# VHH binders against Type II restriction enzyme HgiEI (hgiEIR): the designs that were tried, part 25

Target 1, 274 residues: Type II restriction enzyme HgiEI (hgiEIR), of Herpetosiphon aurantiacus (Herpetosiphon giganteus) (p25260)
Amino acid sequence: MAINPITRNKIKDYLNSFIQQQLSVYRERSLREFQDVDSYLPSLSKDGDLKPFHASLIPASIMRLNRFERSLSTGLGSTFEECTRLIALDHHAVALRNYDIQAALDQAQWAAIDQLISIIDRGLKHQTPSLNQMLEQIQSIPLTGILETHIVRADLYIQRHDGSELFFEIKSPKPNKGQCLEVMQRLLRIYTIKQQSAVPVKAFYAMAYNPWGISRASYRSSNTKKYTDFSNAVVIGQEFWSLIGEPSTYTELLEIYHEVGLAKSAEITQKLLQ
Key: E = the ipSAE of ESMFold2; O = the ipSAE of OpenDDE; V2 = 0.75 times the mean of E and O plus 0.25 times the DockQ between their complexes.

## First folded at step 21 (VHH; framework vhh_7z1x_3)

Design u2 (from t2 with Y53R A110Y; at its last look DockQ between E and O 0.02; V2 from the best seeds 0.00; counts 0 for: pae E 11.1 > 2, unsure alone 64.2 < 65, placed apart)
Fold by ESMFold2, look of step 21:
Structure u2 (fold): chain B 274 residues (1-274), chain A 124 residues (1-124)
Amino acid sequence: as target 1 above (274 residues)
Amino acid sequence: QVQLVETGGGLVQPGGSLRLSCTASGFTFSRYSMNWVRQAPGKGLEWLSGISRSGGSTSYADSVKGRFTISRDNAKNTLYLQMNSLQPDDTAVYFCAKYKPFELFGDTDYFDYWGQGTQVTVSS
């Protein structure tokens, strides 16, 4: 078993707490019900929650379900990060969330990274990005001798038992263009900061699941394939969780999510459809 | 064509010393961190030591710390491993390595390997 019983229970407790948080936040924020035009239009919402056309056409119970699902989906990302940390602590020497790297690089190196991202953004090349080519280009640029210090944050840092280091940006498997560019910039910064490391270093765009299927071959996001080095920058689903733990980690974690979901299913249904 | 050629292996008695060399060609040696790895009979690859491209930073596996010393001479495109206090468990084929292109990795899949390495045998 990739997920030992103690860690399994920690994950279950975390997920139970997460669902309770989502239900309590939902209960505390009332949805303005549409009775008629004259009563709805004077309504005020400090959070900008009014949707007069949706509320007039769509039953309130469906509006409540949509709101809950969106909140849950937004929060799931944090559950992936915490589950990754808990599992990684059983398999690696160090596992830390929100890991900050303070580094001084030549100002030309920071600028070269930004220029490479700008080239991708403007579509000035008609080929997919290559991390290796971009990093070689950064390494070859004439240096000014003037250092600039910046902080770069990784969503997750792992130090393996052999001293090698892994950095992860854990994000949506369906990114927009801007998200792809931000991830590539961060990966280039991490690799450039670590260019003189005495140990192996890898930095990844990590996707907790593949929405098109089990294998990498089924993945179809045009943004990811166009604006990242998909083959070398991205670890997805089974690949990601195998790296964090063992080959069975992905399946075991999904079973834990399902077990928690089954235990909460009646409560969720009753509170949202009553 | 990228080449890494390891030399300096041989037979030594327990407690003995060897100095391994790795001569690099076909790439700009001074732009890469370099590493030593080994493969004992019937075992997988084991990372031993790494050195930054300038030589200013080094790292060692616990199994060799204090006994092995990595160094490099960028003018000669050569990587070195000084091995002291050798024991029978150090018997292996030793390889020098540099980073692979950025593909998905396993325990030792970070590294490109060229040639057959150099055999080190520690026996009485």
Scores: ipSAE 0.000, ipTM 0.341, lowest interface PAE 11.1, mean pLDDT 84
Fold by OpenDDE, look of step 21:
Structure u2 (fold): chain B 274 residues (1-274), chain A 124 residues (1-124)
Amino acid sequence: as target 1 above (274 residues)
Amino acid sequence: QVQLVETGGGLVQPGGSLRLSCTASGFTFSRYSMNWVRQAPGKGLEWLSGISRSGGSTSYADSVKGRFTISRDNAKNTLYLQMNSLQPDDTAVYFCAKYKPFELFGDTDYFDYWGQGTQVTVSS
């Protein structure tokens, strides 16, 4: 098995805690039911959750379910990061979340990265440059001799046993344009910082799953394809988890999620149905 | 002064091949990504292909992908375009185009110089 029993238990515990947290947060948020117009319209919501038309049209139970699912989905991304760290520790020498890289680069290099991102933001007429093309430009830029120190944070840092390094930006599989650009900027910074190192380095936009299917070919996000180097900078689902562990890591992890989900199903249902 | 001179154009039959060359002078050729663009009669400028400074990276428009190959010899200050499986709709004036110091492949707004062009005519 790609995920050993100890790690599996850690993941289960973590996910259980996550679900409990979600339930507790949900408990604290009261859904205002629609009784009549006079009572609902003047009401206030701290969290901006008033939906007068929704509440008037559909049962409260449906609204509760939808609210919980959205809340859970928002937090689910963090679970991928933690699970990744836990699993990576079984297979690699080092795994760290929120890894800060402090480095000094020439001012021209920092500026070049920002300029590239700005240009991409404005939109290219024909094709987005690859990471390699952009990095080549950055490497060839005349230096000013003025060094600037910045901190670049990676969502996940892995040092493999062979000394090579992996950096992951774990993000939504359906990012908006801004998210894509932010990740690309970070990847460029990471690569530029590490260019002087003899250690092999890879940095990726990582997606925990493909919402269109199991294969990369089924992926259909236009933003990702337009504003990232999709072929070289993005790892999706099976690809990502295989880098973290083994080819079976993805399926094993899903099984763990499912096990925890089943165990918590009754409690969730009870809470939502009141 | 910057000069780009395209050669190798001509008349070919459908399915034929041509190899275009572009000789560069007046600038450090190896410091710039280079491109091929074309303009067909009555149409706008179309980007076809780009190659990085070192030649390590290439890019192609969908219209020519799999048929055209871009390459360069920095020692000779020369850019090449091998065109295979030519079609009538490939008829155009072909230009060698130099990127500005900060170049992005596939963006024609970032060219600062191009040559006089060479005519390619594909006809039976």
Scores: ipSAE 0.015, ipTM 0.354, lowest interface PAE 7.3, mean pLDDT 88
ESMFold2 (binder alone), look of step 21: mean pLDDT 79; pTM 0.794

Design u3 (from t1 with E103K L108T; at its last look DockQ between E and O 0.22; V2 from the best seeds 0.00; counts 0 for: pae E 4.8 > 2, placed apart)
Fold by ESMFold2, look of step 21:
Structure u3 (fold): chain B 274 residues (1-274), chain A 124 residues (1-124)
Amino acid sequence: as target 1 above (274 residues)
Amino acid sequence: QVQLVETGGGLVQPGGSLRLSCTASGFTFSRYSMNWVRQAPGKGLEWLSGISYSGGSTSYADSVKGRFTISRDNAKNTLYLQMNSLQPDDTAVYFCAKYRPFKLFGDTDAFDYWGQGTQVTVSS
């Protein structure tokens, strides 16, 4: 088993706590129900949650369910990061969340990274170059001799038992353009910093699941394919979880999420529909 | 296009010496660490030695430490491996590599760029 019983219990405890927190937040930030125009229009919302046309047209129970699902989906990313850390600790030498890399590079190297991302953003190239091609361009520039220090953060850092290092940005499998460019900039920065290191390094845009199917071949996001080096920069679903643990890690983790969901099913239903 | 060309292999007696060269093109050689690896018949890849891009730091596998010396000439885009006190167990195809091989997905090495190799045979 990729996920031993101790780690399985830690994951279950974490997910139970996550669900409880989501239910508590939902209870404290209840939806303003539309009774009539005169009572709804004077309403105030600190979170910007008022939707008069939706609330007037759509039953409140449907609005509550949709609101919870959106909130849950927003929070799931953090669960992937923590589950990855817990599993990775059983399979690798080091696993740390929110890992900061402080490094000095030549001023021209930082600028070259930003310029390359800007060129992709403006559509000045017919196709986004491979990650290797972009790194070669950055490493080919004339150096100024002036160093700049920046901090680059990775969502997850792993040091493997052989000393090699893995960096992950764990984000949505359906990114918008800006998210793609931000992750690519971060990956290029990590690689450029680590070109001075003798240890092997890989940095990835990690997607916890593939919304189109189990295999990479089924993935269809146009933004990802257009604005990243999908083949080399991205690990999806089973690829990601296999790298964190073993080939069975993905299915084992999903089974744990499902077990927690079944155990909480009645409580969730009661609180959302009443 | 990254290209790595190894030369200098051949047949040598036990206790003998060889000097391997690797000429690099298609990338900015002076900005990358470089490695030597070998593959004995029917075996997997074995990392032997690495050198930082400036040449200031070197490392060696225990099996070759003290016998092999890695060096580089950034002006010539060339990596070297001086091999002394060769033993029959050193018989292999030797490759230079832009990156150190490592396992990324199970038994699959994440070996991005390597040359075509040069044969070294140590036999009496």
Scores: ipSAE 0.193, ipTM 0.601, lowest interface PAE 4.8, mean pLDDT 86
Fold by OpenDDE, look of step 21:
Structure u3 (fold): chain B 274 residues (1-274), chain A 124 residues (1-124)
Amino acid sequence: as target 1 above (274 residues)
Amino acid sequence: QVQLVETGGGLVQPGGSLRLSCTASGFTFSRYSMNWVRQAPGKGLEWLSGISYSGGSTSYADSVKGRFTISRDNAKNTLYLQMNSLQPDDTAVYFCAKYRPFKLFGDTDAFDYWGQGTQVTVSS
């Protein structure tokens, strides 16, 4: 087993807590039921959640379900990060979330990174340069001698037993253009900073799953393909989880999610439909 | 043209010491991490040690940790490997290798340029 029983239990506990938290938050956001126009229209929502037409047309229970699902989906990304950390600790020396890298680089290097991102953003007629090409360019840039210190945060940092380091930006499998550019910028910064280290480093845009299918080839996000080095900078689904643990890590993790889901299904249904 | 030339190899007795040098040309030496790799007869390539571009960071394989020391002189475009407490198992061809940025050592193409190698033989 890629995920040992202790880790499995930790993950289960975490996911249970996550679901409970989601349920509690949902309760607090009392959807004002549409009773009549006079009572609903003057109502105020701090979060901008008033939907007078929706509420008038659709049963409140359905609206609640939809809200819950959206909330859960938003928070689901954090669960991937934590699960990844927990699993990685079984296979690697160090695993940390929200890892800040502080480093001083030459001003020219920082600027070069930003410039490259700008170029990608403008959608030059020629093919987006590869991550390696961009990094080579940064590495060859004349230095000014002026150092600037910045902090770069990685979603997940892993130190392997051989001393090599992995950095992951765990993000949505359907990113918008801005998200792609932000991640690419971060990867470039991480690589540039880590040139100061003698240890091998890799940094990835990581997707927990492929929404189009199992194979990498089935992936269809145009933004990702256009604004990232999809071939070298992105790990998706099986590829990602294999780096974290073993080839079976992906399937084992899904099974854990499923077990927790089944166990909580009755409670979720009861709370949302009543 | 990128060139890496290793020197300093030879025959040494067990427990002895040897210092290898690698002279680099054809690229900005001070901007790249450098490595030492060896290949023993009948064995695959083994990474031994790496050093960052500035020399401020070093890394070692467990097999050589505490015995080998990597260093560099960027002004001379030279990489060094001080080898102490040599053992028969250290017998190999030693290579200077330029790190290909952003590759892991497990990757087949982790290094983009290699020297010709220098033979180190540890024997009584």
Scores: ipSAE 0.393, ipTM 0.723, lowest interface PAE 1.5, mean pLDDT 91
ESMFold2 (binder alone), look of step 21: mean pLDDT 80; pTM 0.808

Design u4 (from t2 with Y99W F105Y; at its last look DockQ between E and O 0.41; V2 from the best seeds 0.00; counts 0 for: pae O 2.7 > 2, unsure alone 64.3 < 65)
Fold by OpenDDE, look of step 21:
Structure u4 (fold): chain B 274 residues (1-274), chain A 124 residues (1-124)
Amino acid sequence: as target 1 above (274 residues)
Amino acid sequence: QVQLVETGGGLVQPGGSLRLSCTASGFTFSRYSMNWVRQAPGKGLEWLSGISYSGGSTSYADSVKGRFTISRDNAKNTLYLQMNSLQPDDTAVYFCAKWKPFELYGDTDAFDYWGQGTQVTVSS
């Protein structure tokens, strides 16, 4: 088993807590039921959740369910990060979330990274350069001799037993352009910083799953393909989880999610529909 | 044109020492991490050691840790490998290799450029 029983239990506990938290938040966000126009229109929503037409047409229970599902989906990404950390600790020497890398680089290096991202953003007449090509360009630029210190945060840092390091930006499998560029910028920064070390490093845009299918080939996000080095900088689903643990890690983790889901199903249904 | 030229190889007795040198040209040596890799007869390539561009950081494979020391002189565009306590199992062709940025060690494609190699033979 890729996920040992202790870790499995930790994950289950975490997911249970996550679901409870989601349910509690949902209760606090009292969807104002549409009773009549005079009562609903004057209402204020701190979060901008007023939907007068929807509330008028659709039963409140459905509205609540939809809200819950969206909230859960938004929070689900954080669960991947924590699960990844927990699993990684079974297989690697160090696993840390929200890992800050503080480093001093030459001003020219920071600027070069930003420039490259800007170029990508504006659209290249030609094929987007690979991550390696971009890094090579950064390594070849003349230095100014002026050092600037910045902090770069990685969603997940792993140190393997052999001393090599992995950095992951765990993000949505359907990113917008801005998200892609942000991640790419971060990867470039990480790699540039880590060139100061003789330690082998890999950094990835990591997707917990492929929404189009199990195979990498089935992936269809145009933004990702256009604004990332999809072939070298992105790991998806099975690829990602295999790096974290073993080839069976993905399936084992899904099974854990499923077990927790089944166990909580009745409670969720009761709370949302009653 | 990028060139890497290894020297210092030879025949040595078990327990002996050798110092390898690699002279680099055709690129800004001081801006790149460098590595030593070896290939024993009938075996694949084995990464041994790496050193950062400034020389401030070094890394070693478990097989050579404590015995080998990597260093560099950027003013001379030269990479060094001090090999102590040599064993018969250290017999191999030793290569200087420029690190292809962002590849994991263990992949044969992790390096952009290689020298011709220098033969090290450890035998009684």
Scores: ipSAE 0.148, ipTM 0.618, lowest interface PAE 2.7, mean pLDDT 89
Fold by ESMFold2, look of step 21:
Structure u4 (fold): chain B 274 residues (1-274), chain A 124 residues (1-124)
Amino acid sequence: as target 1 above (274 residues)
Amino acid sequence: QVQLVETGGGLVQPGGSLRLSCTASGFTFSRYSMNWVRQAPGKGLEWLSGISYSGGSTSYADSVKGRFTISRDNAKNTLYLQMNSLQPDDTAVYFCAKWKPFELYGDTDAFDYWGQGTQVTVSS
């Protein structure tokens, strides 16, 4: 077993608490139901949640399900981060969330990274980015000799037992363009900083699952393929969880999520469809 | 195009020493950290040692710490590995690499580049 019984129970407890928090948010933020035009139009929402055309066309129960799913999806990323930490602690020398890298680079290096991201953003050349080529461009520039210190945060840091380091940005498997550019900027920053270290490093855009299938070949996000170095920057589903634990980790974790979901199934259904 | 060429391997007796060299071209060698790795017969890749871009920091795997010394000469674009107190278990093909070998989609995807390697055989 990649996930030992103690860690399995910690994950279950965490996921149970997460679901209860999501159900509590649902109870505290009941949607404004559309009964008629005259009662709905005077409504006020501080959060900008009013959707009169949706509410008039779509049954309230379906609107509630949509809100719950969106809230769950927003929070689910945190569950992936915590589950990776819990599992990684059993398999690696160090595992830390929200890891800050404070480092000084020449001001020309910081600027070169930003300029390279701007080139990707402009999209003039329809060719996928290359981390290796971009890093060489950063590393071949003339230096000013003036250092700037910045803090770069990684969602997850792992030091493996052999001393090698892994950095992960754990994000949506369906990113928009801006999210792709942000991740590429962070990966370039980490790789440039880590040339100052003797410790081997890899840094990744990590996706907890592949929404198109199990195989990397099935992945279809055009944004990811256009705006990242997909082959070298991205670890997805099985690939990611195998790095965190063992080859069976992905399957075992998904079974834990499903077990918790089954145990909560009746409660969720009752509260959202009532 | 990036090229890394390892030399200096050979046959040595247990307790002997060898010095490996790696000549780099096709990239700005002086601005990258570098590594030595090895692959023993029938085994996977093993990271041995790393060195920062300037040579100011070094790191070693437990299996070679105290016996191997990594160094670099940025003026010559050359990386070195001094290997002392060699044992039969050190028998392997030795490679220099820009990144630590990593087994994702078959090692080639985990590296930027590594050379063809140099054979080290430790036998009496």
Scores: ipSAE 0.528, ipTM 0.796, lowest interface PAE 2.0, mean pLDDT 86
ESMFold2 (binder alone), look of step 21: mean pLDDT 79; pTM 0.802

## First folded at step 22 (VHH; framework vhh_7z1x_3)

Design w1 (from u1 with E103K; at its last look DockQ between E and O 0.02; V2 from the best seeds 0.00; counts 0 for: pae E 6.2 > 2, unsure alone 63.6 < 65, placed apart)
Fold by OpenDDE, look of step 22:
Structure w1 (fold): chain B 274 residues (1-274), chain A 124 residues (1-124)
Amino acid sequence: as target 1 above (274 residues)
Amino acid sequence: QVQLVETGGGLVQPGGSLRLSCTASGFTFSRYSMNWVRQAPGKGLEWLSGISSSGGSTSYADSVKGRFTISRDNAKNTLYLQMNSLQPDDTAVYFCAKYKPFKLYGDTDAFDYWGQGTQVTVSS
């Protein structure tokens, strides 16, 4: 078993708390039900939640479900980070969320990273350069001798028992262009900072799952493929969880999620259908 | 002074092979990505292939992909282009070119230094 019983229980507790939090937030935001045009149209919403056409056409219960699902989806990413941390602690020496790397680099190197990202953002005449190609360009830049100190935050930092380091940016499997570029910028910064490191370093764009299928080959996000080094800088689903733990980590984790989901299903349904 | 010297060009029959070399001097060769470009008579410059400073990454134009192989020996300050399955339309002057920093592969305006070129002629 890739996830030991203690870690499993920690994950369950965390997920239960997560669901309870989601349910509590939902109670506070009462959707105004559409009774009739005269009562609904003059209503005011401080949060801009009025949807007169939606409310008139769709049952209130469906609207509530949709809102809940969206809220849950937004928060779900944080659960991946925490679960990753918990699991990683069983297999590695150090696992930290929101890990800040402070380093002084030459001003030219910082600028080079930004410039590369800007060029990619403006459009490419040819294929996007690989992460390694960009790093080599950064390394080849003439130095100014002026050092600038910056902080780069990684979503997850892992130190393996052999001293090697892993950095993960855990993000949506369907990122927009801006998100891709932001992550790539961060990876470039991490690698540049760690270029003098005596230990091996890897940094990844990490996806908890593939929404198109189990295999990498089934993945179809055009933004990711265009604006990331998809082959070298991205780990998806099974690939990611295998790095965190073992080959069975992905399936075992999903089973935990499912178990918690089943246990909470009645409560969720009751709350949303009221 | 930066110098790039291409060699290895010549006359070859269709289907034949050539290996071009470019010897670099006047800069730290191992720190820079290098490229091959060519210019056919009456045509503009065409980017063919690029290789990262370490040699760990390579790229190719569609026109030469599968036929040409770029490589480098940093200890010898030398860039290579193995050209196989040569065709008449490969006839051109071939140049090695050094990338400027912060430039992307495939852009012919991204080079700061060029060699004198070597003539490759493919003819029956």
Scores: ipSAE 0.111, ipTM 0.558, lowest interface PAE 3.2, mean pLDDT 89
Fold by ESMFold2, look of step 22:
Structure w1 (fold): chain B 274 residues (1-274), chain A 124 residues (1-124)
Amino acid sequence: as target 1 above (274 residues)
Amino acid sequence: QVQLVETGGGLVQPGGSLRLSCTASGFTFSRYSMNWVRQAPGKGLEWLSGISSSGGSTSYADSVKGRFTISRDNAKNTLYLQMNSLQPDDTAVYFCAKYKPFKLYGDTDAFDYWGQGTQVTVSS
């Protein structure tokens, strides 16, 4: 078993709190229900939540359910980040969320990274990005001797027991173009900062699950394949969770999510359908 | 064209010593951290040691710490591995490696190195 009982209970407590927070947000953000035209049209919403044509056609209970599910989906990413930290602490020497690296590189190296991302952004090449080729280009740039300091953040940092280092950007498995470019820039920055390291270093775009199936071969996001080095930059689902813990970690974690969901099911149903 | 050429291997008795050399060309050697890895018969690659571009920082796998010493001479574009107290389990082909990123799953041996490596055999 990859997730020991103490860590399992911490994950359950975190997920229970997450669901309670989502139910509380639902209660605190009133949804204007359509009763009649004269009462609905004068309504105001500071969050821009009014949908008069939807509200007039669709039952209020369905509108409430849709709102809850969207809020849950938005917050779910934070649960992946915390679960990775909790599990990683049992398997690795160091595990830190939101890890900032303050590093100095030659200003030509920072500029080369930005230029490479700009080339991808503007579609100036017909080939998918190659992380290794881009890193080699960055290393070939004549140095100015002028150092420039930046802070680079990784969503998760792991130091393995052998001293090797892993960096993760934990993001949506269905990114838009801008998200792909941001992740690629961050990976290039991390690798360039760490290129002189005396220990092995790996940095990844991590996806907590594959929305198209269990295997990498089923993954279908055109944005990811076009704007990242998918084969070398991305770890997805089983691959990611195996790095964090053990081969069984993904299955064990999903079972914990399901157990919490079942225990909360009556409360969720009652709150949303009332 | 990146090229790494390993030399200094050979047959040695248990407890003996060898010094491996790796001559680099086709890239700016002083800009890169360098590594030694080995592959024993029928086994996968094992990372042994790394050294920063300047030589100011070194790191070792637990299996070789205290017995092996990595060093470099940037003026000669050469990386070294001093191996002491050699044991039969150290029998392997030894490779010099320039660091490269790779995917953990679906890995296509991402170390860029040149030549056949150098054979070290420890036997009585």
Scores: ipSAE 0.106, ipTM 0.582, lowest interface PAE 6.2, mean pLDDT 84
ESMFold2 (binder alone), look of step 22: mean pLDDT 79; pTM 0.808

